# Miniprotein binders against q56419, part 142

Target 1, 326 residues: q56419
Amino acid sequence: MEGRTLEEVQEEVFKRHGVLVPKKELEDLAKALEEAGLLLTEKVEARLKEEEEKLKRERPMRLAGLSYPEGEREARAFLEAFRASYPGEGEEARVLLMPHLEPSRVPEVYGAALAALEKTPPPERIYLVGVAHRPLKEKAAALPVPFQTPFGPALPDLPALQALDALLPFELFNTPLAFREEHSLELPLFFLKGRFPEARVLPLLVARRSPELGEALKVVLRDFPGLLVLAVDLSHVGPRFGDTPLTRTLAEEARRRDLGFLERLAEGEPEAALAFLGANPTRIDGVEVVASLLPLLRERKGKVLAHRLDLEAPTLSAVGAGTLVL
Short names: E, the ipSAE of ESMFold2; O, the ipSAE of OpenDDE; V2, 0.75 times the mean of E and O plus 0.25 times the DockQ between their complexes.

## First folded at step 10 (miniprotein)

Design kc9 (at its last look DockQ between E and O 0.83; V2 from the best seeds 0.00; counts 0 for: pae E 1.55 > 1.5, pTM E .694 < .8)
Fold by ESMFold2, look of step 10:
Structure kc9 (fold): chain B 326 residues (1-326), chain A 104 residues (1-104)
Amino acid sequence: as target 1 above (326 residues)
Amino acid sequence: SPIEEAKRLIEELIRLLQEGREEELLEKLKEAIKILIENGASPEEVAEIAFRAAMEFVRRGAPPELILRLVKEVARAAEEAGASRETVQRIAIEAYERIREEVG
């Protein structure tokens, strides 16, 4: 029935089984399958609506027991172990770039972020900007609800979120389901909430570059000061990402692209950082976020604290992660 | 002129607010913004409607979230009337800045 007429189906059944199914019976079967398909669609839509309604109240942990411990005491020990993975000292951050890659793969990169947070006065709020891995209805989105963590709920900064929404030419609160499993917010938030338990959060996602987001955030950050966090990964290379097999040459190019990008950001030159990437041949994850936030990155000088291009041995692929303070 | 039309509509918006007729307020707001956009009003002129209405809300003791919602509704109405996304954002930012300067 996938593009076939009922007569063709009837003839095929007769040829295969020697039974001529009346046209009426085939029509009834086709109608029943259509009705069952409609019911399945309605059931899935009802389930998604239920999940969406839950997300309007809170965002639960999805990675507890997988990427970090669920219990608070174990989670705190886990946090301290990551800090110990970076033997250096941090630097105060007004803007922090950190990864959202699985923490155990790049422990010293997350440790460097923790070192920076140790030097950073506890902010009233954190603007946490991740990368949408599911489609958004607009270029960017937020979810103004508590995000659960092992250290307690990360409460939303509702006044700042409302101001941000008011200054955008699109609805900021537009795709709750995109937050359901979004690790680019959950993984960095674990570390941020562990260090700043009283800070409120603006959980933001970027799907496509939005200059409008940067212009609005410039105003909102002036009036609602806080820590800006770009929760982004860097190069994605190898077969998992559509490349030829990972070679030394490809890995060296990815590392060069990652560090060149970070170094130009550290010089306060975000436009130059984007231009350096050109067509982004190593698929640096942070490009759309940086392109959105140009007004907040210009002329902010800082330092690259850590970088790793992490090999995914099973897939012969690699993902870059870095820590940058501005 | 668009300015005189906008002044009349701002007075109507204030009247609707004083009468507690918020649904009619939204409809009149959309009409005012449409007229301004269709007559080539600048983002600053459109933002004046939001600012004037916001000041009346402030005088009545409206909470900040309602004032921010008003700014958003003006910007949304401008988009519905055909303003570009860039113009819509300029309207919202100009209104916000004027309100902030007046009330902190």
Scores: ipSAE 0.626, ipTM 0.823, lowest interface PAE 1.5, mean pLDDT 88
Fold by OpenDDE base, look of step 10:
Structure kc9 (fold): chain B 326 residues (1-326), chain A 104 residues (1-104)
Amino acid sequence: as target 1 above (326 residues)
Amino acid sequence: SPIEEAKRLIEELIRLLQEGREEELLEKLKEAIKILIENGASPEEVAEIAFRAAMEFVRRGAPPELILRLVKEVARAAEEAGASRETVQRIAIEAYERIREEVG
């Protein structure tokens, strides 16, 4: 909305979606966005500066009590219920691809991730690579601070983060505000911390494909071994994402692309997985992450444990989610 | 050659800073590396200088964090000297791997 009037936004929504949103609803949304710090006002700028200063020390929970329980006891019961939602057994993972979608939408996919984690020896550290849903100053970023969880803080691996920064041709520690509300890290971290309470974490975000990140991580992983986690969603189709309402044809295409992507990754052919998507017309979320991590995904064979295309009925839209082990 | 002169300058600066503060050493090394790159030094040659500097820090009991800072400062110097991101990363990785091989 920066620089646009409410009338211009209303017109754009009407042009794109054929829906006339009442001006009052747009005003309420604008107010909510201001309160959320998404619109730059002087008050919001001051708040953002304060939040940025806080992010130098820790990243607080944002989704506790919403997406997962805040209390540890309830959080443990939550994990157990999600694990129970997946009837299969997992496999040991060196690389885990898992979703970052709202857990309640795809419980069995998270359950599959938990099943894989049950078969995985406790790692010393977890490289958690999420998707930046906000712009980054660089192609990738890290936040070298504790992330709060119901199971206690997920502590950063500072030595490994420093090594990674040293091997990148850009400043890794950039755009701290992008981590503030980034659910692509917070949601998977809940499950990871719950399973591996003693593991250090490297919270990473990718905004654009960075081959440099993959090359650097390849070296760092040699000296600082750990579990690599790709926290990515798959296809995004329907009106929320600029498509027509979900049809059988559109859903079949989304599933085809999701599964074709995951299967090629499971075969150890990440370049073939990217090539299979082409222009990515179903908007698979994880493409930039995979494209950044090619050196770490090559020749690794694995298994697709779960997949779901979840319908959001109010918007007639759907999001794909999957769990893959390598 | 200008490259050999730049290498000698780097070595001299390192020697002169042996009793200096670590931060001052890093800054002077950065400056010298810029000169080296501006005079056409290869990534391998820059990495060699970084390795030598790192070994000097190791001999003085420098922690691993300082070694990583050295690698990063070398990379920054290369970037500021107009090296491509690919070249910068090659310098950093080569320096790091060589250091790691020597110190364990």
Scores: ipSAE 0.582, ipTM 0.805, lowest interface PAE 0.7, mean pLDDT 87
ESMFold2 (binder alone), look of step 10: mean pLDDT 71; pTM 0.623

## First folded at step 12 (miniprotein)

Design c_1
Fold by ESMFold2-Fast, scan of step 12:
Structure c_1 (fold): chain B 326 residues (1-326), chain A 108 residues (1-108)
Amino acid sequence: as target 1 above (326 residues)
Amino acid sequence: GDLIERLEELAEEVIRYLKEHGEEELAREIEEQIKDIIEALKSGDTESAIEILTELAETIARVLHRLGAPELLVQKVAWLIYDVARALGMSPEQIYEIAKRFARAIER
């Protein structure tokens, strides 16, 4: 507190309650509040350091019992129910785009992803590329530790991660705390581990466009072949995302923008997909991921298996989700 | 200091595991190769140290995989080798080669 504030507070208390609080008591209170703030900061810093140390050993489940069952048996039944929600057969994937939205909101979209995985030979490793929902020190990051799942730990592919780190102009293992609570990795990983229990994983987050990441991954995938998974959601529309309330017309426009984006990716034209969004603006969190991975997406033709725009009625908002096989 | 400490930790972890699994002769061979790396570094022969480390990394990976070593031990050894390679000032291409050889050795 400043002196002018102390005198104003003293006067206000006297006026309302007829009590004159000595200026020294107000000064002592202000100092105690500052000291409490410093102690809170020290406690927060100590707890963050402790959490960071834990993340050097493993990444625990955060959404077990909330977004998916904790027990292996229950988790398996849950996966089967999602697969059953999609009536079609999948197609083999070399590249899979799938959502990271709460699964219960778009079960048929996750079912389509499961159908694709069912037709895909088990990969040696999975390159799982999600979207950073917390700041990263660099444009991208990875956490090279086992990720716990109800099906057992998803083990990191350390040699492939180290090969990738060696080729990048920045430290890949740069923000462990960003992985503590990251649903764009945890939710897709639940499904991927359930289908491919033996596959090792490269858990990658993109915060900003990193062409260096895409170029390095093109080299690494040549020597360390695996399944590339883009865990991205599509249109984000409505007040929750800083937009106008959702109407039938706006929902139809969002669906058209999502499908236009996905169909251009399916034609092996990722630059055209990005240009399409530039001409038809929408808040797709996958834009930075696609822009980073251009060398891996060019000339790969595929198929859109599912798409849904999920309504969040209380906020008059919606999030698009889709499954694309390349 | 740090680099030699990491090489000694690598030796300790690998040799202990090999001896616990009846690989006494291979444990001695690996111990001598790590000592050769340390001696090369002390004499300023970084090129020889890099060559020995590159071959040793693949050998260690293959043996640990053959013996069914716990994944946590394989990961620890991979990190120690990677840290040693970086501390040696190996190029991105040389580090990439070590990673590739290690991965091939532990393939399914």
Scores: ipSAE 0.655, ipTM 0.875, lowest interface PAE 1.7, mean pLDDT 88

Design c_10
Fold by ESMFold2-Fast, scan of step 12:
Structure c_10 (fold): chain B 326 residues (1-326), chain A 108 residues (1-108)
Amino acid sequence: as target 1 above (326 residues)
Amino acid sequence: GDLIERLEELAEEVIRYLKEHGEEELAREIEEQIKDIIEALKSGDTESAIEILTELAETIARVLHRLGAPEELVQYVAWLIYDVARALGMSPEQIYEIAKRFARAIER
């Protein structure tokens, strides 16, 4: 928006069309572009508000046709194929740690989770704790609406969510838009709803350490018993995550780091698991979830059913995934 | 909406469902309990209103569950009760107790 630039535009138009456009008309056009910019911003804000209002009624599928089949029949076959990819038997879970990365990359890890769910009696409700991949205003959030799946809507457990909200020092239902595109809830939910179609769900996101969430959940789980699911990925290594390019040595270090973390959780020592990661630096997006849920993980022994480090050759990067029952 | 409006919404939803399922006597009993809450609030007796709401929440949950009410209706009613409890200025412990009683009444 410089006078010199307007003069250059005026000169160019004259050369092409033989007409001298007054500077006022060019200034009016620049103003119209600024007004269009403001109108476009208002349209974007209106669309976000409309989307937020829709999220007060339901959470639609975002990854259907991409990460899992849209149709129920195909979704059932897809889920069965994942179970078949894991040759072992599961263990009953009261707490299940499972991944949330693209399922096709670690089918045996999701298969192990399905094996554990087969050994688990149908819960009345599932506490599904994922990781916020977008900034949250508060340390944690929940969305108390039906989440659509190919197996029908996963209905919220409103009384349990309301009980949880009552015990927290912050408003739990604080950021509906954080849930519009959140694979750490949607992908595990596909498998959980397929196995337990009648279970209600508490969809929870952790953005930062919230010890108050863990303390409140300990109280709520006593009175509203259910399956606790930690939907977390493990090591994130390589340039995609701000690290050096992946080597065989770094990949082996990541595998040992992931297993050391999971094994300490399996011994009922979540503080030791966190300390182990502190001594062996890595980015595990589940750290904030585990740190928040300490009261629910202490002295609870279990078993690591599966672990894989998924290699992304094009980016020389990798993401770890595991299934742990407690 | 205000507290009275939410109580009236709660009454309307529950009573409609009960009458549609031939439960005229229970509909009348629940209507009377909601009226008692409103009267207690008008007289400044918030403690009585809280006691009646807590019992009513469990009663409504039990009746809806027994009649096989749609889950969406049960959830909507739970939300209305929660909203009333918050508007009443109930403590976290009191709200928690209502949620617990409601949940136990609707368990499979």
Scores: ipSAE 0.306, ipTM 0.728, lowest interface PAE 4.2, mean pLDDT 86

Design c_100
Fold by ESMFold2-Fast, scan of step 12:
Parts: structure tokens; C-alpha cells; sequence
Structure c_100 (fold): chain B 326 residues (1-326), chain A 108 residues (1-108)
């Protein structure tokens, strides 16, 4: 441990095992090991294997009692409150874009998603595509285990996941630890499972644009039809994201970019949506997901149901969120 | 070696479940098909193993689903079939076709 930084240990583990261990976990391990005089790398590797074994069985709730209620009854009331926060009716969705931001910050946006799900016939399966907040060994990954929710476990569609894996030029089940703490899947899944309790799920993460994923999913969706959900947030502006403090001008720019992106997707023009953003200066995290799923989004017209730029006053920052049905 | 052991263990579990639910004739048929697959694997007859396993996978999935078998048992069957196909070097198209047939057998 002496002479090694946490970054050096993290890099060594990544090079040897293709997994990036979160710094917070390395910090906890470093404290215990410093007192014992043990090598951090060896202990991290042992713990890494233990955590991976647990994830072979199930993915437990991480945000229950924090972002949503732990009990089923309270969770149901929570969903109803969010639906009530949106005054409009939904539209049937073949593809749904919804946020993964903390729900309490944008209740009308999640309410719009719930309204769309109410108008949508129950699917046999849900393709839930989120954004990786931790590095993946490949451009994309999936975890083929039950995901716990207050409404019971969301069961994986194993045959559909296996069919998808067979078509990809990389191992789909490649980074289980990236799923241990992943709100871009857990938060949308809470709402999806509450509305469609019988639907199986394909929990997918995109770290970098993967045209191979979009091409494979186009084939798989034909034979394994289901609801496609893009769980993405929009603009990220302000100091919390390495930007200047939020001004009226920056907030207007973020709203303009969010809506321009969504409106072009609603016209069935995903390439135009990406081109509109250019260098993505307001950091819309949906770019990599949309770029990966182009074959599934072309020529699908739809409607933007809701949009909000949520202001985080203490940090002078903001995050955009929207609901789009295609 | 490991693959044959996994086939034998899962076969015993599936056969026991079927017998406990009145499917004694099907249990006997499955036992014989599993023996044929194991013999083909031991002799290096990969093509015969592929054909028998593909047909068996769909049949097992359909019956277990009809009987309301525990999700854990259905998952074990799906994983074993997938692992066998991968270990035998099946083409992406062959693995895809089996997954599709299995999925249709367990649809709601």
C-alpha cells in the first residue's frame, strides 16, 4: 500500500481484471489494510470476487428508503402521486425515453412517463437501456439476474438476453460490478415494474456508442418484441459538472438544446438530433445511447410529453429531464 | 468433463420434478435423450449433440412452463443449454435459434 496511490491500485486492478473498483470502496479497504499492513491490491481482488458472486444470484435494491419507498403499499401510493403530478394524458409508446434523475426533483416528467405507460399495452418484455456511471469492460453490458423492487423481483428475460449476446462481437455479461450501484436502471425500473409487474426485463448499460448493439437489438426486437426504454438524462450544466455557474443565458441554452434534441427524435430523425447537439456542450448523457440505437429510432414519429430543467441552487447547477414517446 | 457433470446433475433435478408431477413417460424420454447427448459428447459427435439438445431444450421449457415449475429451475435449464452451446462452439445463428424457441415455449 505504501508508495501506491488509490488511482494506481484502481488502474492495476482494471488492467488485470478489466474492472474499475469505485474509489469510495477502495478508501474503505485502504483504512482497514493500513492498520493491518496488508497489500491493498490483494484484498481488493478478494472482495471483488465476493461481490461478483453475490451478483450472480440477484441485484438488491440500493435506493429503497431514499429515492422511493421500501414497502409495496407505500411504493404504490408513491407511483400514484407521481402520476397525479402530470395533468395530461399519455400516448401509447413503442419506444419510451424517460429520465433516471432523482424522481422527487422532476415529478411531472416521471408522471408523464407513467401516463404513457398507462396507454401502452403490457409488453412481454422491457428493453431497459441506461447509461453506465462506472466503466465497463466493453461498450455495453447486461446483468442477467432478478432485480429487486418493492413490487417484487423484476425477472430477466434470459432467452432474449442470450439471443442478444449471441449476435454481439463482445461478451454481453462482462461487468457485473457496474450494476451493483446503477441508478440509471434502478430508478426507471421502479416505475416500470409498478406499471408492468409481469414483464421480464433486459437491463442494459451503454458506456460508449455501440452501433453493434443497435444492429443486434433490431434483430432481437423483431423476434422478441417488447417495449424499448431509453433511461437518459438531458443537459448537465453548472459547477457540479465542471462548468461555469448557472446563468439565465446558460439555462436557456440548456433548455434549447434539450428540446431541440427531443423534437428531432420525435420527428424520427435521430441523426439530426445528434448533429443538432454538435460537440454536446451542455453534456446530454443520452447521446451515447441514441447513437448506439439509431436503427431502432429512425422513422419513428412521436411526441414530447414533458421537459424540465431542474435547478440545484446550492451548486448553481441544473440537470434536464424529459419524457418522449415514439 | 464439467459440462457432462452439469448435464447429469440438472437432468436428475428435472427428471425428479417431472416424476413428482405425473410426467413419468416424459421423464423417461428425457432421461434417454440426455444419455444420447452425453454419449455424443464423449464420442466427439458434436453435430448429433447439437440436434438432440435443441429439440430437448424446447420440450423441457414447454413442459416446465406448463407445470408452473420454480423460476430457479427454468433459469438453470436456460443457462445449461446456453453454456453447452457455447462450449461446443455453436454458431451465433444456432444459439439464437435455440434462445428463440425456448422463449416462445415460456411466453405468457
Amino acid sequence: as target 1 above (326 residues)
Amino acid sequence: GDLIERLEELAEEVIRYLKEHGEEELAREIEEQIKDIIEALKSGDTESAIEILTELAETIARVLHRLGAPEELVQKVAWLIYDVARALGWSPEQIYEIAKRFARAIER
Scores: ipSAE 0.508, ipTM 0.810, lowest interface PAE 2.3, mean pLDDT 87

Design c_101 (also named ig2; at its last look DockQ between E and O 0.66; V2 from the best seeds 0.73)
Fold by OpenDDE base, look of step 14:
Structure c_101 (fold): chain B 326 residues (1-326), chain A 108 residues (1-108)
Amino acid sequence: as target 1 above (326 residues)
Amino acid sequence: GDLIERLEELAEEVIRYLKEHGEEELAREIEEQIKDIIEALKSGDTESAIEILTELAETIARVLHRLGAPEELVQKVAWLIYDVARRLGMSPEQIYEIAKRFARAIER
């Protein structure tokens, strides 16, 4: 009923269906729906509590067998195929921007990331910063547990996470349920763990821009060196995202925004990259992550290795993805 | 109660591993240090507890690293130390320092 009176509902049903439902029947139905809703809520809450307790131990794979192979042998073959899809050579990365889009949509972009990782000495730890597609209690969060992968568990770096938590004005270890199905960490982590099996990971999510996170990480990275990975997508355009179907004009605008953003980042000008987007009319996914990590991106020059605007034909929508090394 | 329980868990994990690897003397030393922390806490001497924990954390990390302890155990121990540190009401600087010393001790 969502704020409507029973009389209004009765009138609406009459207008739409020509049937006058007795008020008592509507009351009984409303009560039954309410009771059913309450029961559903209790069941959902119980399940969420169970899942939260599980997340105290590990984060299981959610996309194994869907987005990537579950078996290690097949997963290795998958990595090799993705690397093969990018014909170029990579560069050593201190900062890697890579996508978190469904890998099959942008294989060469992930291939470019793998190419960069081939030129990167094995880090002791990886700071993996993803996008929170679910609300967080705080601007950012971490989950201090092993993340399952086909290559074995990606173990957390607890000392580095502890150090980061100590420097933040909020509790870093918040909203564990937001990590349960977060693909922005899981998909990049597959590639990262496959390339660097011994690296510890700091799985971080950003929901809203946090300058505090960037400043804290700048200090932490000095004492706890590692590879910084921004797992972000670029433009989201078309009907799925509130636009008209993809046109040449819309695609050109999305590409312009994506490349203009990445190029400015490659020049070491992250503030200029954000300013270039303005109101972000093409909905670049990585804005809040970049805005949070400004201190780490300033004055770092690099190279755009790959970009793709991938069409989702059934919805006539497109998503941008890129790989940048700094 | 919770803090002592976490210290006992830390002791159990570390001492068990050390004994399994023939480091009986070191296991005793660590056990004594954990007891000293507990005694300091019982006496209300939180400062001494923090000092002992800080040094102990580095010692544990160094020993586990030297013995080639599984990374899973090392991380579990790091978490237990972190949890104890927070429960002790350690300052951000003190927590950061423990983390830094621990990380250096396990550096490859």
Scores: ipSAE 0.758, ipTM 0.900, lowest interface PAE 0.5, mean pLDDT 92
Fold by ESMFold2-Fast, scan of step 12:
Structure c_101 (fold): chain B 326 residues (1-326), chain A 108 residues (1-108)
Amino acid sequence: as target 1 above (326 residues)
Amino acid sequence: GDLIERLEELAEEVIRYLKEHGEEELAREIEEQIKDIIEALKSGDTESAIEILTELAETIARVLHRLGAPEELVQKVAWLIYDVARRLGMSPEQIYEIAKRFARAIER
């Protein structure tokens, strides 16, 4: 009905069916349709509330059978295949930057992350920081429930999450529904749980830069030591992202920006990494996470283990992915 | 809900589990500590209530860990303690201290 008046509807019916529908009948119909829309909205709201209640108990797998296998044995073989895709050795990580892009698109990058995890002693807990793909009520959020994986549930580190919540100027557990469908946590978690089955997790999402999150995490990590994982993708270029079709020049610029960003992080210079990107013209989604976690990244030197700009030929678009150990 | 209702729920969950595992004496000790918190609150002695809760949180965590309590119970108890601390108006630093002591008690 957008752009149509009751008078236009009445005239169309007369032309097609030779019947003049009284304006009151059209008004009554419009009211009935509006009331039906209200009932549909109420049903949707009730369904969302039901989903939110379920998320208070656990976070189910959403990408099993799509991005990774459902069964434990098949999932284990899948993980080993990704490790085998990276020919190098890893480095011990205190901070790991890894992608959350569909794993099959960048297997060697996930393989590099697995190589680093093999060299890393098992942590008591993993601080898994992803990127919110849905709006959050606050700048950041966490969901303090078990996350299901083919390797068993990844259990929340509830005391560490509560300690973090206590230090923040906002409610940390503020948007449970944002976690219902969130690949930036689910995909890295598959690999992390496979490697560290006993580690507890702090599943964190960043929507906008939150310096207060980084300051609080610096305190919490001192008393609740663990592995910090930044689950972020790099450049997003091409029409799928509101950009021009991918050219060789744009691909080279995206690779230059990805690598320049990662290399500056590897030198322990996260402010320099952000300054290097400027206005972030190739849309590196890790910017908001890095900007939030500055106190945890300063003066930590490390190594870029892998980088790939993955081409999506049908859309002439590409997404950058990398593995960085600090 | 009410602060006292949350304290009573905490008592019920912990005492039930301890009695089911033959820890009658510890169940009584924890019940008395929770009663002491409630009495301190009724007398306006919030400082004593905070002190007792902080010690009680660590004691409960240690006992549940020693007995191999189910993860669901440990999580529920941690939430009840956290909710009580918030409702008591404890400072961020005081709540942080409770969380830290609880975490250390349940580490493997």
Scores: ipSAE 0.713, ipTM 0.900, lowest interface PAE 1.3, mean pLDDT 90
Fold by ESMFold2, look of step 14:
Structure c_101 (fold): chain B 326 residues (1-326), chain A 108 residues (1-108)
Amino acid sequence: as target 1 above (326 residues)
Amino acid sequence: GDLIERLEELAEEVIRYLKEHGEEELAREIEEQIKDIIEALKSGDTESAIEILTELAETIARVLHRLGAPEELVQKVAWLIYDVARRLGMSPEQIYEIAKRFARAIER
């Protein structure tokens, strides 16, 4: 009832329509509306709880038929087409930085990642670290369940995840719903699972930088060796991200920031890479992941294999993507 | 109460699988170790329960690997052991070591 007493509502109705609605009828209506609102809230909560329980068993594909094919044969051909989009050779990666941007927008950047994987011995496990696009209850999270792919389920490395959880000052298994639509894991995983079908996966999300995560991962990686993958995008510029329309000057700045960041990472200087960005005026989204993983990136030299700043024509905005091996 | 129920669930899952696959003596040995954990807990001897659980986790992992146990069972057992370890109040280092021992045994 809009903050008015029942008598005030009754008076207004009488003044406007010449009808006196009994106070009891107004009370009954108000109660019914309140009860209906509570029921709708309970229905939404029940549906969210149901979805959360499903995610505690498996994470289904959300982007099959949209970003990549659903069938295994077509998915294999898709991988080969992306590899062909990058004519160069890769290098062995112990750490791989790759994008999570829509693959068709940056085919040669994903192709460069595939080229690196060709040179990389099959790992026992992959530490896949993405960027949380939905809020997490903690700074970071994991979902210790199979992730479905066209190449079969990517099985979790449950003992490694439990070892990691044990070392953190917060519960790692904390926000299953945040994984429901998280493309920063699903898109890179398609490429990784296609090349390493037997590798187990640690699917990790970072919402906010956590030095504790990096220190714990350094310990876990020593006992549970594997491939570390930073599944991150670079600059985000233009009106969709709060800027003026993309200009030549803004695009040049974004490209300079992307490449300067990647090059400093490639020199084994992740703190210098972060310092180079300053206030991060082009909104590189890899910053929180890199800042979390400093102990794993220091003094590890490598090479930038590919970069693109890709235009989003409908929004006059752009997103950067790159491939870095360390 | 809840901790003992989780231990009994762990025992049920592992022992049933072992008996169905002809490993009657191993099933008996594991059942005895779980009973020892429960007995230690009832007497307030948490340190003994932790030591037994740590050895038991590795033993169970080795047996499940040798028998080619399905992934679903291995995951269920790993969760039960993890839940028990946390309910016992084991330190981060102790839980880490259980996870490491389990992983090395199931990979062999």
Scores: ipSAE 0.757, ipTM 0.917, lowest interface PAE 1.1, mean pLDDT 91
ESMFold2 (binder alone), look of step 14: mean pLDDT 84; pTM 0.810

Design c_102
Fold by ESMFold2-Fast, scan of step 12:
Structure c_102 (fold): chain B 326 residues (1-326), chain A 108 residues (1-108)
Amino acid sequence: as target 1 above (326 residues)
Amino acid sequence: GDLIERLEELAEEVIRYLKEHGEEELAREIEEQIKDIIEALKSGDTESAIEILTELAETIARVLHRLGAPEELVQKVAWLIYDVARALGMSPEQIWEIAKRFARAIER
């Protein structure tokens, strides 16, 4: 109890329950609870420190057996099924925007991304930019270790990561624990590694808009050319995100905002895409990534290959997902 | 009015799907329930309309789940039900209760 003595606790228990608990038993219980709490805190801290140490060597799979198959053979068949869900042909990409939403919810959208990757020559490296779902010490972060996948480890491009770190006004490798459970990198990486098994990766997270990241990446890409991937979801609407249950009107608003955003990006006008959203009332989570990467997106024209607003029936919410090639 | 138009659209979508899948008796039952909602509304009995809509939402969700209806149809039907609930003047809390029952029935 906050601010309570043992005598006050004893008195309150007696008044409410008619039981007089000896002070010695209350002292022993309080000590046991405090020791249990200390042991739990110590155990939690030791576990977090152990996880952080493991992340200095590799990033293990967290969603294998849940969002994608653990085995390579089953993973390959899974990838082929997603590709088959998209009836169109892809376009060559120098910049690819794809979702990080649970793949089974938007198979055609991931299929479109796979189609684009099929038309794209194998890059030496992939700049994979996701959205931080945990706080970062800085506006952005990277983890320079192998990321495990069913297709083998995706190896970090250490020279390119070091070049990027050198150009930034903050430490790039600043929050390793944020990468322990980060689906915005893990889910797109599954598809990217399946298509480009030899490509090295720069796994990047954006928490807040960082114009300095975009400027630095523009310089690094000149010396270390590669495929830029924006792993972002679009509108988030419904009770899970602070709205009332999904209505047709809210769904149409979300779809209009998603497509208007993507179409302006496809015209090479990322500032116009951001201006179109205004206050971002449907919570497109790509906004901070696009705002950070403006120098890489300006005057680069492309095509929207797929879009879906997917109903999350249990929560009566919806999340938008799209595939854009630039 | 607009509310009756939305109820008729809901009926059309669900009944068409059920008939296409051999559920003639259930299609008639749902059509009758929607007509009951319309009659209650015309008589000013909004409470009865809300009760019938809540039960209907669960029934439709359960049947669509049993028949393996495509996700697109399930989403369209859910949107029509929520639009009708809003037009009835139901509170966000009341609409959320319908929504939870619909979601639970689809899932189970």
Scores: ipSAE 0.000, ipTM 0.250, lowest interface PAE 14.4, mean pLDDT 85

